# VH-VL binders against Protein mesh: the designs that were tried, part 25

Target 1, 209 residues: Protein mesh, of Bombyx mori (Silk moth) (h9jiq1r811to1019)
Amino acid sequence: GVAGIFGDPHIVTFDDLQYTFNGKGEYVLVRVDHSQLKLDVQGRFEQVPRNIHGAVNATHLTSVVAASNNSQTIEVRLRPQHAQWRYRLDVFANGKRVYFDRTALRVQYFPGVTVYQPMYVLNQSEIVVMFSSGAGLEVVENRGFMTARVYLPWTFMNQTRGLFGNWSLDVNDDFTRPDGTLASVDLNNFQSAHRDFAQHWQLTDREQR
Key: E = the ipSAE of ESMFold2; O = the ipSAE of OpenDDE; V2 = 0.75 times the mean of E and O plus 0.25 times the DockQ between their complexes.

## First folded at step 11 (VH-VL; framework fv_tafolecimab)

Design j8 (from i7 with light chain P95Y; at its last look DockQ between E and O 0.50; V2 from the best seeds 0.00; counts 0 for: pae E 4.8 > 2)
Fold by ESMFold2, look of step 11:
Structure j8 (fold): chain C 209 residues (1-209), chain A 122 residues (1-122), chain B 106 residues (1-106)
Amino acid sequence: as target 1 above (209 residues)
Amino acid sequence: QLQLQESGPGLVKPSETLSLTCTVSGGSISSGDYYWSWIRQPPGKGLEWIGEIYYSGETYYNPSLKSRVTISVDTSKNQFSLKLSSVTAADTAVYYCARDSTYDSGYYFDYWGQGTLVTVSS
Amino acid sequence: EIVLTQSPATLSLSPGERATLSCRASQSVDSYLAWYQQKPGQAPRLLIYGASNRATGIPARFSGSGSGTDFTLTISSLEPEDFAVYYCQQYDNWYTFGGGTKVEIK
């Protein structure tokens, strides 16, 4: 399965449920905590910068941090627009910045995870992270904005939690809070998605990777 | 082992195009291991990075100069070149070519040419 | 743009003395900082990369330290050949250089 987060933020769950929210801070996108299978993918959202029409009351994805099983932790961070002249995204392996901007560096292997840049990309606008668990993360910068997709093999089905839902093949339980309760969300009201569901997946600083 | 050598005219008239070539010996531009840069130093002043090129032809330029700069490679001759258009007296400087090392956790200039003075004068 | 400010502009010392050169960045560059030495009439020579790693062939009397915005080059005991101009350079975003510190004989 595939789940993703885009733009404003717009979320598509593993069960193809679509919703938006307007939260700031760090959130659990997907988490799996099973005896034989671990995954933790977190996203950071920041205020959208002021545009030609003034202040914008919206947030956007600026960083994704992921680890699976005993893998090294990978962070992909959006560079500020004024700093995007050479690289669009920064990539960190266990906190150390790494580069993919030449043929010999295009594919790099870290404990439990492979990270690569597609062959014709030299500006780190597209980064793919492949965990030995089978979990995958794709991060793309386009026109100063970050999108992310998480790809999971069937072995993760029914085991996911977070903003990307439960992958139960039933959209009705995708709004499950950390305590296991089901949120009642009005899909025609994005404030309902944030107020009743998404904010409960927000992290404190000590819960972040 | 690796050596870089700048070549080109030492005198250029205002409004003309400054053209320089860097010849690399003892190493290969086409290996894809490094980026290759031009850096300049006005007499008695500090250093300014002009731009860089990869063997594939991909370039990145200092934003303050970008509209006037073209860097190119000729991998068959193991050379890369600088063109700076519409020069003025402010472009008078010693011009260096250098190798950008980016295989480690950093980007730094580990090998430099000897430099060539280019004077812009009527 | 990341501005590097070097201080002092001139450091007047005698052979055998300890030199301490400062480089401050306008925003964090983590440890992506290099130091170069330039003697009169010569190209710059790489001394330090990654804030603290000596380049090949650089004597042990040269050391670098710091991270974030504040960096230091130290020459533990100046030799006659060390009287030169020293530049810091960041490589976190663009390749910008500091204005230089001239180490001269007192």
Scores: ipSAE 0.238, ipTM 0.664, lowest interface PAE 4.8, mean pLDDT 87
Fold by OpenDDE, look of step 11:
Structure j8 (fold): chain C 209 residues (1-209), chain A 122 residues (1-122), chain B 106 residues (1-106)
Amino acid sequence: as target 1 above (209 residues)
Amino acid sequence: QLQLQESGPGLVKPSETLSLTCTVSGGSISSGDYYWSWIRQPPGKGLEWIGEIYYSGETYYNPSLKSRVTISVDTSKNQFSLKLSSVTAADTAVYYCARDSTYDSGYYFDYWGQGTLVTVSS
Amino acid sequence: EIVLTQSPATLSLSPGERATLSCRASQSVDSYLAWYQQKPGQAPRLLIYGASNRATGIPARFSGSGSGTDFTLTISSLEPEDFAVYYCQQYDNWYTFGGGTKVEIK
């Protein structure tokens, strides 16, 4: 299954449900908490910088943090606009900054996870994270915006929670809250999506990675 | 020990193309570990980065010079070159080639050539 | 473009004295700041990288500090060979150099 965040931003769940998300802060994108399988993917959303027209009342994805089972924690962060001449994205492995701009560093192996820059990318505008669990994360910078996709093998079906929904082939259960209750969301109202569902997946300071 | 040496004409006429070559010895350009830069310094003035190249041919140029600059690499000769078109008196400078090294992010210049003076004059 | 302003433009000191050179960036460059020494007729020589890391072969009397927009190069006790021009350079956004500080003998 594949889920992702696109644009300004929109979310596509594992079951292909689409909804608008415009929250600020850190949120659980995907969480799997099974005794034999764990996955935690979090996203950070910040206010869109002001432009020539002034303040922008919107948020954008600026960071993705992911870990699976006993893997190292991988963070992919959007670099500030003033520093995007060569590196569009920063990558951290267990808090240590790593770079992929040299041949020998194109692919790097960490405990429980492989991180690489695709061969056709030269400026770290795309980072691929492959966990030993089979979970994959793809982060792409395009025109100043960060997008993220999560790729899951079938072993994760019916186990995922978070903003990317429950991968069950049933869109009706995608808006499952952390407490297991199903939120009633008006898909035509992004405020409803946030108020009734997304805010419940917001991470507190204590839960933030 | 790594050494860089600039070579090329020391005199160029206005509107012509400045052409320099940097020959690297004591190390391989194609090692994949470093970028290679051109930097210039007008007489009595500061330093200006011109551009850089990776052994694969990947280039980055100073935005202020991008339209006139071309950097190329010849891994077989262990050289990289600079071409600066449409030169004027403002392009008179000592031109350095340098090796780029990195720590944390970006690059700084740990090895330099001795530099070569290029004068633009009629 | 990130502009680096070095001060003072000229620093007149005697051997054995402490030299403090400033480099200010027009915007934050984090710790992506290097220092170079240049003597007349020579290419610049790398002194410091990453704001505070001394390059190989550089004497301990040279030290760098700072982050963000304010950086300092310190020469604890000037040696005769230290009288030269010093440049700071940022590599957070492209590469730009400061205008230089000339350390001259009083």
Scores: ipSAE 0.227, ipTM 0.731, lowest interface PAE 2.1, mean pLDDT 93
ESMFold2 (binder alone), look of step 11: mean pLDDT 92; pTM 0.935

## First folded at step 13 (VH-VL; framework fv_tafolecimab)

Design k1 (from j7 with light chain Y91W; at its last look DockQ between E and O 0.81; V2 from the best seeds 0.00; counts 0 for: pae E 2.4 > 2)
Fold by OpenDDE, look of step 13:
Structure k1 (fold): chain C 209 residues (1-209), chain A 122 residues (1-122), chain B 106 residues (1-106)
Amino acid sequence: as target 1 above (209 residues)
Amino acid sequence: QLQLQESGPGLVKPSETLSLTCTVSGGSISSGDYYWSWIRQPPGKGLEWIGEIYYSGETYYNPSLKSRVTISVDTSKNQFSLKLSSVTAADTAVYYCARDSTYDSYYYFDYWGQGTLVTVSS
Amino acid sequence: EIVLTQSPATLSLSPGERATLSCRASQSVDSYLAWYQQKPGQAPRLLIYGASNRATGIPARFSGSGSGTDFTLTISSLEPEDFAVYYCQQWDNWPTFGGGTKVEIK
């Protein structure tokens, strides 16, 4: 299954439910809580920079952090506009910056996770993270915006929570809160999605990686 | 032992195109481990990075010179070249080619050519 | 463009003295800073990379420190061959160089 976050931002759950998210801060995109395997993917959302017309009342994805109990922590971060040269995305493995812009560095292996830049990219505008569990993360920068997709094997079905919902082939349980309760969300009201559901997945200072 | 050597005309007329070639010996441009840069230094002044190229042909340019600069690579000859169009007296400088290397996620220019003076004069 | 400001422009010292050169960036460059030495009629020579790592073959009397916006190159005891121009250079964006510090004999 695949879930993703796009644009301003637009979220597509594993069950193909679509809704708009406008929260600022750090949030759980997907959390897998299996007895033997844990996966946690978090996203950071920041205010869209001011443009020539002034302030923009929107947020955008600026960082994605993925970690498993059996792997290093991988962070993919959108580079500031002033710092974009060879690299549009920064990659961190356990907090250490790593680059993929040379042949020998295009694919790098870390404990429990492989990170690589696709062959057709050299400016780190696309990064792929593959966990030993088969879970995958794809991060893409396009025209200053970051998108993220999470790929999960079928073995993760009914084990996911977060903004990407419970992968169960039932969209009715996608808005499951951390406490297991089901939020009633009005899909035509983005404020409802945030107030009734998404804010409950916001990470506190203690929980932030 | 890696060596870089610049070659080309030392005199260019205003509005013409400056052309230089860097010949690399003792190592292969196509190894994929390095980027290859052009850097210039006007007489008595500091250094300015012009641009760089990867063996695949991927290029990055200084924004201030991008509209006038073209860097190319010939892996068969183990060379990379610089073209700077519409030159003026301000383009008079010693031009260096250099290797862009990396270690532990840091970058540096570790090998340089001896440099070649290009004078723009009518 | 990230601007690197070096100070002082000229440093007059005697052999055996300690030299302290400053490089300030217009914005943070983390530790992506290198130092080069240039003698008249020669190409620059790499001294330090990553703010504090000595390049291969560089004497121990050369050391680099700093992060973010403020960096320092230190020559603990000047040798006659150390009198030259020194440049800092950043890699946070496309490479830019400082204006240089000339270390000359007093």
Scores: ipSAE 0.742, ipTM 0.885, lowest interface PAE 0.9, mean pLDDT 94
Fold by ESMFold2, look of step 13:
Structure k1 (fold): chain C 209 residues (1-209), chain A 122 residues (1-122), chain B 106 residues (1-106)
Amino acid sequence: as target 1 above (209 residues)
Amino acid sequence: QLQLQESGPGLVKPSETLSLTCTVSGGSISSGDYYWSWIRQPPGKGLEWIGEIYYSGETYYNPSLKSRVTISVDTSKNQFSLKLSSVTAADTAVYYCARDSTYDSYYYFDYWGQGTLVTVSS
Amino acid sequence: EIVLTQSPATLSLSPGERATLSCRASQSVDSYLAWYQQKPGQAPRLLIYGASNRATGIPARFSGSGSGTDFTLTISSLEPEDFAVYYCQQWDNWPTFGGGTKVEIK
């Protein structure tokens, strides 16, 4: 299965439910806490930068951090446009910056996780994270916006929680809060997705990666 | 033993193009292990990074200079070159070529050419 | 652009004295900062990388410290060959150099 965040920002769950979310801060995208399988993927959303025509009242994904089982934690962070140089995205392994800007560094191995960029990419605009658990994360920068996709094998079915839903094959329970209660989200009201569902998956500073 | 050597004219007239070549010996540009930079130093002043090139031809430039700078590489000759257009007296400097190296995720310039003075005047 | 401000511009000391050179960044560069020594008529030479790691062949009297925005190069006891200009340089973004600190003999 595949779930992802696209645009400003558009979420597609593992059950193909689509919704828009404009919250700010750090949120659980997907979490699995099973005796043999653990996964934690978190996203950071920031207000879209002001332009010469004024403020923009929307948020966008600026960072994804992920770990699975006993892997190192991988963060992929969007560089602001004025700070871009060789790199569109920064990559950190257990908080240490790592680079994929040379042929010999295109594929790198860390405990429990492999990180690489596709062939013919030198500017870190596309980063792929492959966990030994079978979970995958793809992060792509395009014109200053970050898109992220999480790929999970069937062994994760019915075990996911978070903004990407439960992967139950039923879209009606994808808005399940951390306490197990089901949110009633009005898809015609983007405030409802945040107010009734997403804010409950927001992380405090002590529980962020 | 790796060595870098700058070459080119030491005198350039205003509004013309400054052109320099760095020849690398004792190592290979085409190995893909390093980036290759041009750095300049006006007489009695500090250092300014101009830009860099990877063996594949990818370049990155100091934003304040990028509209006037072209860096190129010829891996068959083990050389990389700098062109700076529309020069003025402010472009008078010692020009260095240097190798961008990395260790343990930290980057630095570990090998430098001896530098060549380019004067822009009359 | 990340601006590095070095102070003092000139440090007049005698051999055997301790030199303390400062480099301040306009924004955090974490530990992605290097120090170079330059003698007249020569190219710069790498002293310190990653804020605090001595490059190969650099004597133990040279040490670097700091992170974020504030960095220090210390020469514990100046030798005659240490009278030179010192530059800091960051690698958090495209490379920029500080204006330099000249360590001169008093």
Scores: ipSAE 0.536, ipTM 0.798, lowest interface PAE 2.4, mean pLDDT 89
ESMFold2 (binder alone), look of step 13: mean pLDDT 92; pTM 0.946

Design k2 (from j7 with heavy chain S105T; at its last look DockQ between E and O 0.55; V2 from the best seeds 0.00; counts 0 for: pae E 5.8 > 2)
Fold by OpenDDE, look of step 13:
Structure k2 (fold): chain C 209 residues (1-209), chain A 122 residues (1-122), chain B 106 residues (1-106)
Amino acid sequence: as target 1 above (209 residues)
Amino acid sequence: QLQLQESGPGLVKPSETLSLTCTVSGGSISSGDYYWSWIRQPPGKGLEWIGEIYYSGETYYNPSLKSRVTISVDTSKNQFSLKLSSVTAADTAVYYCARDSTYDTYYYFDYWGQGTLVTVSS
Amino acid sequence: EIVLTQSPATLSLSPGERATLSCRASQSVDSYLAWYQQKPGQAPRLLIYGASNRATGIPARFSGSGSGTDFTLTISSLEPEDFAVYYCQQYDNWPTFGGGTKVEIK
């Protein structure tokens, strides 16, 4: 299954439910609670920078952090616009910055996870993270915006929670809160999605990676 | 011992194209471990980075010169070249080629050519 | 672009004295800052990379410090061969150099 964040931002759950998210801060995108494997993917959303017209009332994805109980923590961060001369994205493995801009460094192996830059890219505008579990994270920078996709094997079905919903082939349970309750969300009201559902997946200072 | 050597005309007429070649010896451009840069210095002034190239042909240019600059690489000759079009007197400078290296995730220019003076004059 | 401002433009000192050179960036460059020495008629020579790492073969009297926007190159005791122009260079954005500081003999 595949879930993702696009645009300003637009979320597509594993069950292909689409809704708009405009929260600021750090949120759980997907949390996998398997008996043998834990996976946590978090996203950071920041205010869109001011433009020539003034302030923009929107947020955008600026960082994605993925961690498993048997792997290093991988963070992919959008570089500031002024620093995007060669690298569009920064990559951190257990807090240490790593680069992929050389042939020998295009694919790098860390405990429990492989991180690589596709062969057709050299400016780190696309980073792929593959966990030993088969779970995958794809991060792409395009025109200053970050997109993230999470790929999960079918074995993870009914074991996911977060903004990407419960992968169950039933969109009616996608807005499951951390406490297991089901939120009633008005899909035509982005404020409802945030107030009734998304804010409950916001990470506190203690929970932030 | 790595060595870089610039070569090309020392005199270019205004509006013409400045062409230089950097020959690398004692090391291979095709190793994939380094980027290769052009840097210039007008007489009595500071340094300006022009651009760089990877052995695969990937290039990055100074935005102020991008429209006029072309850097290319010839791995078979272990050379990389600079073309700067529509030159003016402002392009008169000593031109250096340099190796762009990394250590501990930091970047720097560790090897330089001796530089070659290019004068733009009618 | 990121502008690097070096100060002073000229530093007049005697052999044996301590030299302190400043480099200020228009915005943060993290630790992506290098220092070079250039003598007349020669190419620049790398002294410091990553703000504080001394390059291979560089004497211990040369040291670099700083992060973000403010950086310093220090020559603890000037030798006759140290009188030259010194440039800082950032690599957080496309490479840019400071205007240079000339260390001349008093």
Scores: ipSAE 0.648, ipTM 0.864, lowest interface PAE 1.1, mean pLDDT 93
Fold by ESMFold2, look of step 13:
Structure k2 (fold): chain C 209 residues (1-209), chain A 122 residues (1-122), chain B 106 residues (1-106)
Amino acid sequence: as target 1 above (209 residues)
Amino acid sequence: QLQLQESGPGLVKPSETLSLTCTVSGGSISSGDYYWSWIRQPPGKGLEWIGEIYYSGETYYNPSLKSRVTISVDTSKNQFSLKLSSVTAADTAVYYCARDSTYDTYYYFDYWGQGTLVTVSS
Amino acid sequence: EIVLTQSPATLSLSPGERATLSCRASQSVDSYLAWYQQKPGQAPRLLIYGASNRATGIPARFSGSGSGTDFTLTISSLEPEDFAVYYCQQYDNWPTFGGGTKVEIK
């Protein structure tokens, strides 16, 4: 299965439920904590910068952090528009910056995880993270916005929690809070998604990766 | 023995285009292992990175100079070049070509040419 | 743009003395900082990369330290050939250089 974050922000769960929310801060996108299978993918959302038409009442994804089983932790950060030159995304493996801007560096191997830049990309605007657990993360920058997709094999089904839902094949329980209760969310009201559901998946400073 | 050598006119009139070539010997631009940079130094002043090029032609420029700078590469001659348009006296400097570092040593310059002084007369 | 501020602008010392040169960045550059030496009429020479790693062929009297925004180049005992201008350069973003510190004979 696949789940993702697009735009402002638009979320598609593993059960193909679509919703938006407008929260700031760091959130659990998907978490699995099973005896043989661990996954933690977190996203940071920041206020969209003011534009020529004034303040923008929206947030966008600016960082994704992921680890699975005993892998190194991979972080992909969006670079500010004014700071761009050779690359659009910063990539860190256990806090160490890595670059993919030469032929010999396009695929790099770390404990438990492989990270690469697709062959057609020259400016680090797309990064693919493949964990030995089978989990995958694809992060794309386009025109200053970050899109992320998480790909999971069927072995993760019905074991996921977070903003990307349960992968239960039933959209009605995708709005499950960390404590197991169901949220009643108005899918046409992005404030309902945040207020009633997403904020409960927000991380504190001590819960950050 | 990698060597970089700048060449071009030492005197340029205001409003004209400064044009320099860097010839690389003892190494290959087309290997795809390095970026190739131009850096300048006004007399008695510090260093300013102008821009760089990869062998495939992809370029990156100092934002303050970007509107006036073109860097190009000729892999068949193992050369890369700088054109700086609309020059003024402020563009008088020693111009260096340099190789950007390898592998885990990105963006610092491990080999430099000897430098060539370009004077913009008023 | 990441601005690097070097201090002092001039350091007057005698051979055998310790030189301590400072470079301060306007934002964190982690450890992505290099140091160069430049003698009159010559191109810069790489001394230090990654804040603390000596480049090939650089004598042990040169050492670098620091991370984030505050970096130091130390020359433990100045030799006659060490009187030159020293520049720091960051590579966390597109390259920028400090204004230089001239180390001259007192």
Scores: ipSAE 0.066, ipTM 0.614, lowest interface PAE 5.8, mean pLDDT 86
ESMFold2 (binder alone), look of step 13: mean pLDDT 92; pTM 0.942

Design k3 (from j7 with heavy chain T102I; at its last look DockQ between E and O 0.46; V2 from the best seeds 0.00; counts 0 for: pae E 6.1 > 2)
Fold by OpenDDE, look of step 13:
Structure k3 (fold): chain C 209 residues (1-209), chain A 122 residues (1-122), chain B 106 residues (1-106)
Amino acid sequence: as target 1 above (209 residues)
Amino acid sequence: QLQLQESGPGLVKPSETLSLTCTVSGGSISSGDYYWSWIRQPPGKGLEWIGEIYYSGETYYNPSLKSRVTISVDTSKNQFSLKLSSVTAADTAVYYCARDSIYDSYYYFDYWGQGTLVTVSS
Amino acid sequence: EIVLTQSPATLSLSPGERATLSCRASQSVDSYLAWYQQKPGQAPRLLIYGASNRATGIPARFSGSGSGTDFTLTISSLEPEDFAVYYCQQYDNWPTFGGGTKVEIK
């Protein structure tokens, strides 16, 4: 299954439910809490920078952090516009910055996870993270915006929670809160999605990676 | 032993194009391990990075010079070249080619040519 | 661009003395800073990379420190061959160099 964040931002759940999210802060995108396998993918959303017209009332994805119980933590971060020279994205493995812009560094292996830059990219505008579990993360920078997709094998079905919903082939359970309750969300009201559902997946200072 | 050597005219007329070539010996440009840069130094002044090229042809330029700079690579000759158009007296400098290396996620210029003086004068 | 300001412009010292050179960045460059030595008529030579890592073959008397915006190159005891111009260089964005510090004999 595939879930993703696009645009300003727009979320597509594993069950192909679409809704708008514009919260600021750090949120759980997908969490798998299995007895044998744990996966946690988090996203950071920041205020869109001011433009020539003034303040923009929107947020955008600026960082994605992914970790499993048997892997290093991988963070992919959008570089500030003023720092976009050779690299569009920064990649961190257990907090250490790593680069992929040379032949020998294009694919790098870390405990429990492989990170690579596709062959057709040299400026780290696209990064792929593959966990030993088969879970995958794809991060793409395009025109200053970050997009993230999470790929999961079928073994993860009915085990996911977070903004990407419960992958169950039933969109009616996608807005499951951390406590297991089902939120009633008005899809025509983005404030409802945030107030009734998304804010409950916001990470506190203690939970932030 | 890696060596870089700049070559080209030492005198260029204003409004013309400065052309230099860097010949690399003792190592291959096509190894994919390095970027290859041009850096200049006006007499008695500091250093200015001009631009760089990867063996694949990917280039990055100093924004202040981008409109006038073209860097190219010839892997068959183990060379990379610099073209700077519309030169003025301000472009008079010693021009260096250098290798851009990385270690432990840090970049630096570890090998340099001896430099070649290019004077812009009528 | 990121501007690197080196100070002092000139440092007059005697052999055996300690030299302290400063490099300040207009914005944070993390640890992506290198130091080079340049003697008259020669190309720059790499001394320090990553703010504090000594390059291969560089004597132990050379050391680098700092992060973010403030960096320091220290020569613990100047040798006659150390009198030269020293440049800092950042890689957080496209490479830029400081204006240099000339270490001259007093």
Scores: ipSAE 0.787, ipTM 0.895, lowest interface PAE 0.8, mean pLDDT 94
Fold by ESMFold2, look of step 13:
Structure k3 (fold): chain C 209 residues (1-209), chain A 122 residues (1-122), chain B 106 residues (1-106)
Amino acid sequence: as target 1 above (209 residues)
Amino acid sequence: QLQLQESGPGLVKPSETLSLTCTVSGGSISSGDYYWSWIRQPPGKGLEWIGEIYYSGETYYNPSLKSRVTISVDTSKNQFSLKLSSVTAADTAVYYCARDSIYDSYYYFDYWGQGTLVTVSS
Amino acid sequence: EIVLTQSPATLSLSPGERATLSCRASQSVDSYLAWYQQKPGQAPRLLIYGASNRATGIPARFSGSGSGTDFTLTISSLEPEDFAVYYCQQYDNWPTFGGGTKVEIK
């Protein structure tokens, strides 16, 4: 299965439910806490920068951090557009910056996780993270915007929680809060998705990776 | 071993286009392991990176100069070139070409040309 | 733009003395810092990359240290050929250079 987050932020869950929210801060995108299978993927959302016409009342994804089982933690961070010289994304493995700027460095191996830049990408605008658990993360920069997709093998079915839903094959329970209660979200009102569901998945400083 | 040499007119009139060529000898510009840069130094002042080019033609420019700069490469001649449009007296400088080494994720300029002075004067 | 501030602007010393040159970045550049030597009428010459690694052919009297925002170039015992201008350069983002430190004979 596949779930993703795009631009403004627009979310597609593992059950293909689509919604938008306008939250700021750090949120759980997908979490698995099974006795023999762990995954934690978190996203950071920031206010869209001012343009020549003034303030913009929207947020966008600026960082994704992920770990699975006892892997190293991988963070992919969007560089601001004015600072995107040669690289569009920064990549960190357990807090140490890594680069994929030549053929010998295109694929790099860390404990529990492999990170690589796809063929024909020279500017770190696309980064793929593959955990030994089978979980995958794809992060793409395009014209200053970050898109992230999480790919999970069937072994994760019915075990996910967070903004990407529970992968139950039923869209009606994708808005499940951390305490197990079901949110009633008005999909015609993007403020409802944040107010009634997404804010409950927001992280405190102690919960962040 | 590897050598870089700048060439082009030393005097340019205001509002015209400054045009320089860097000729690489003792090595190939077609390598995928290097970027090729232009850097300038106004008289008595520090260094300013202008921009760079990859052998496939992809360019990156100093944001303050981007609207006026074009860098190009001719792999058949083992050369890369700089064009800077609409010059003023502030563009008077020694212009260097340089190779950007990307080995081990360190981006430093390991080979430089000898430099050529370009004066912008009416 | 990452601004690099070098100090002192001029360092007047005699051969055999120790030179200490400072470079401070306006934001962290981790260890992505290089040092160059420039003699009159010549192009810059790479001395140090990655904050502390000597480039090929650079004598052991040159050493670099620091990380984040504060970096130092040290010349342990100045030789006559070391009297020149020294520049730092960051490459955490598009390249910028410091204003230089001139090491001149007393």
Scores: ipSAE 0.021, ipTM 0.578, lowest interface PAE 6.1, mean pLDDT 85
ESMFold2 (binder alone), look of step 13: mean pLDDT 92; pTM 0.942

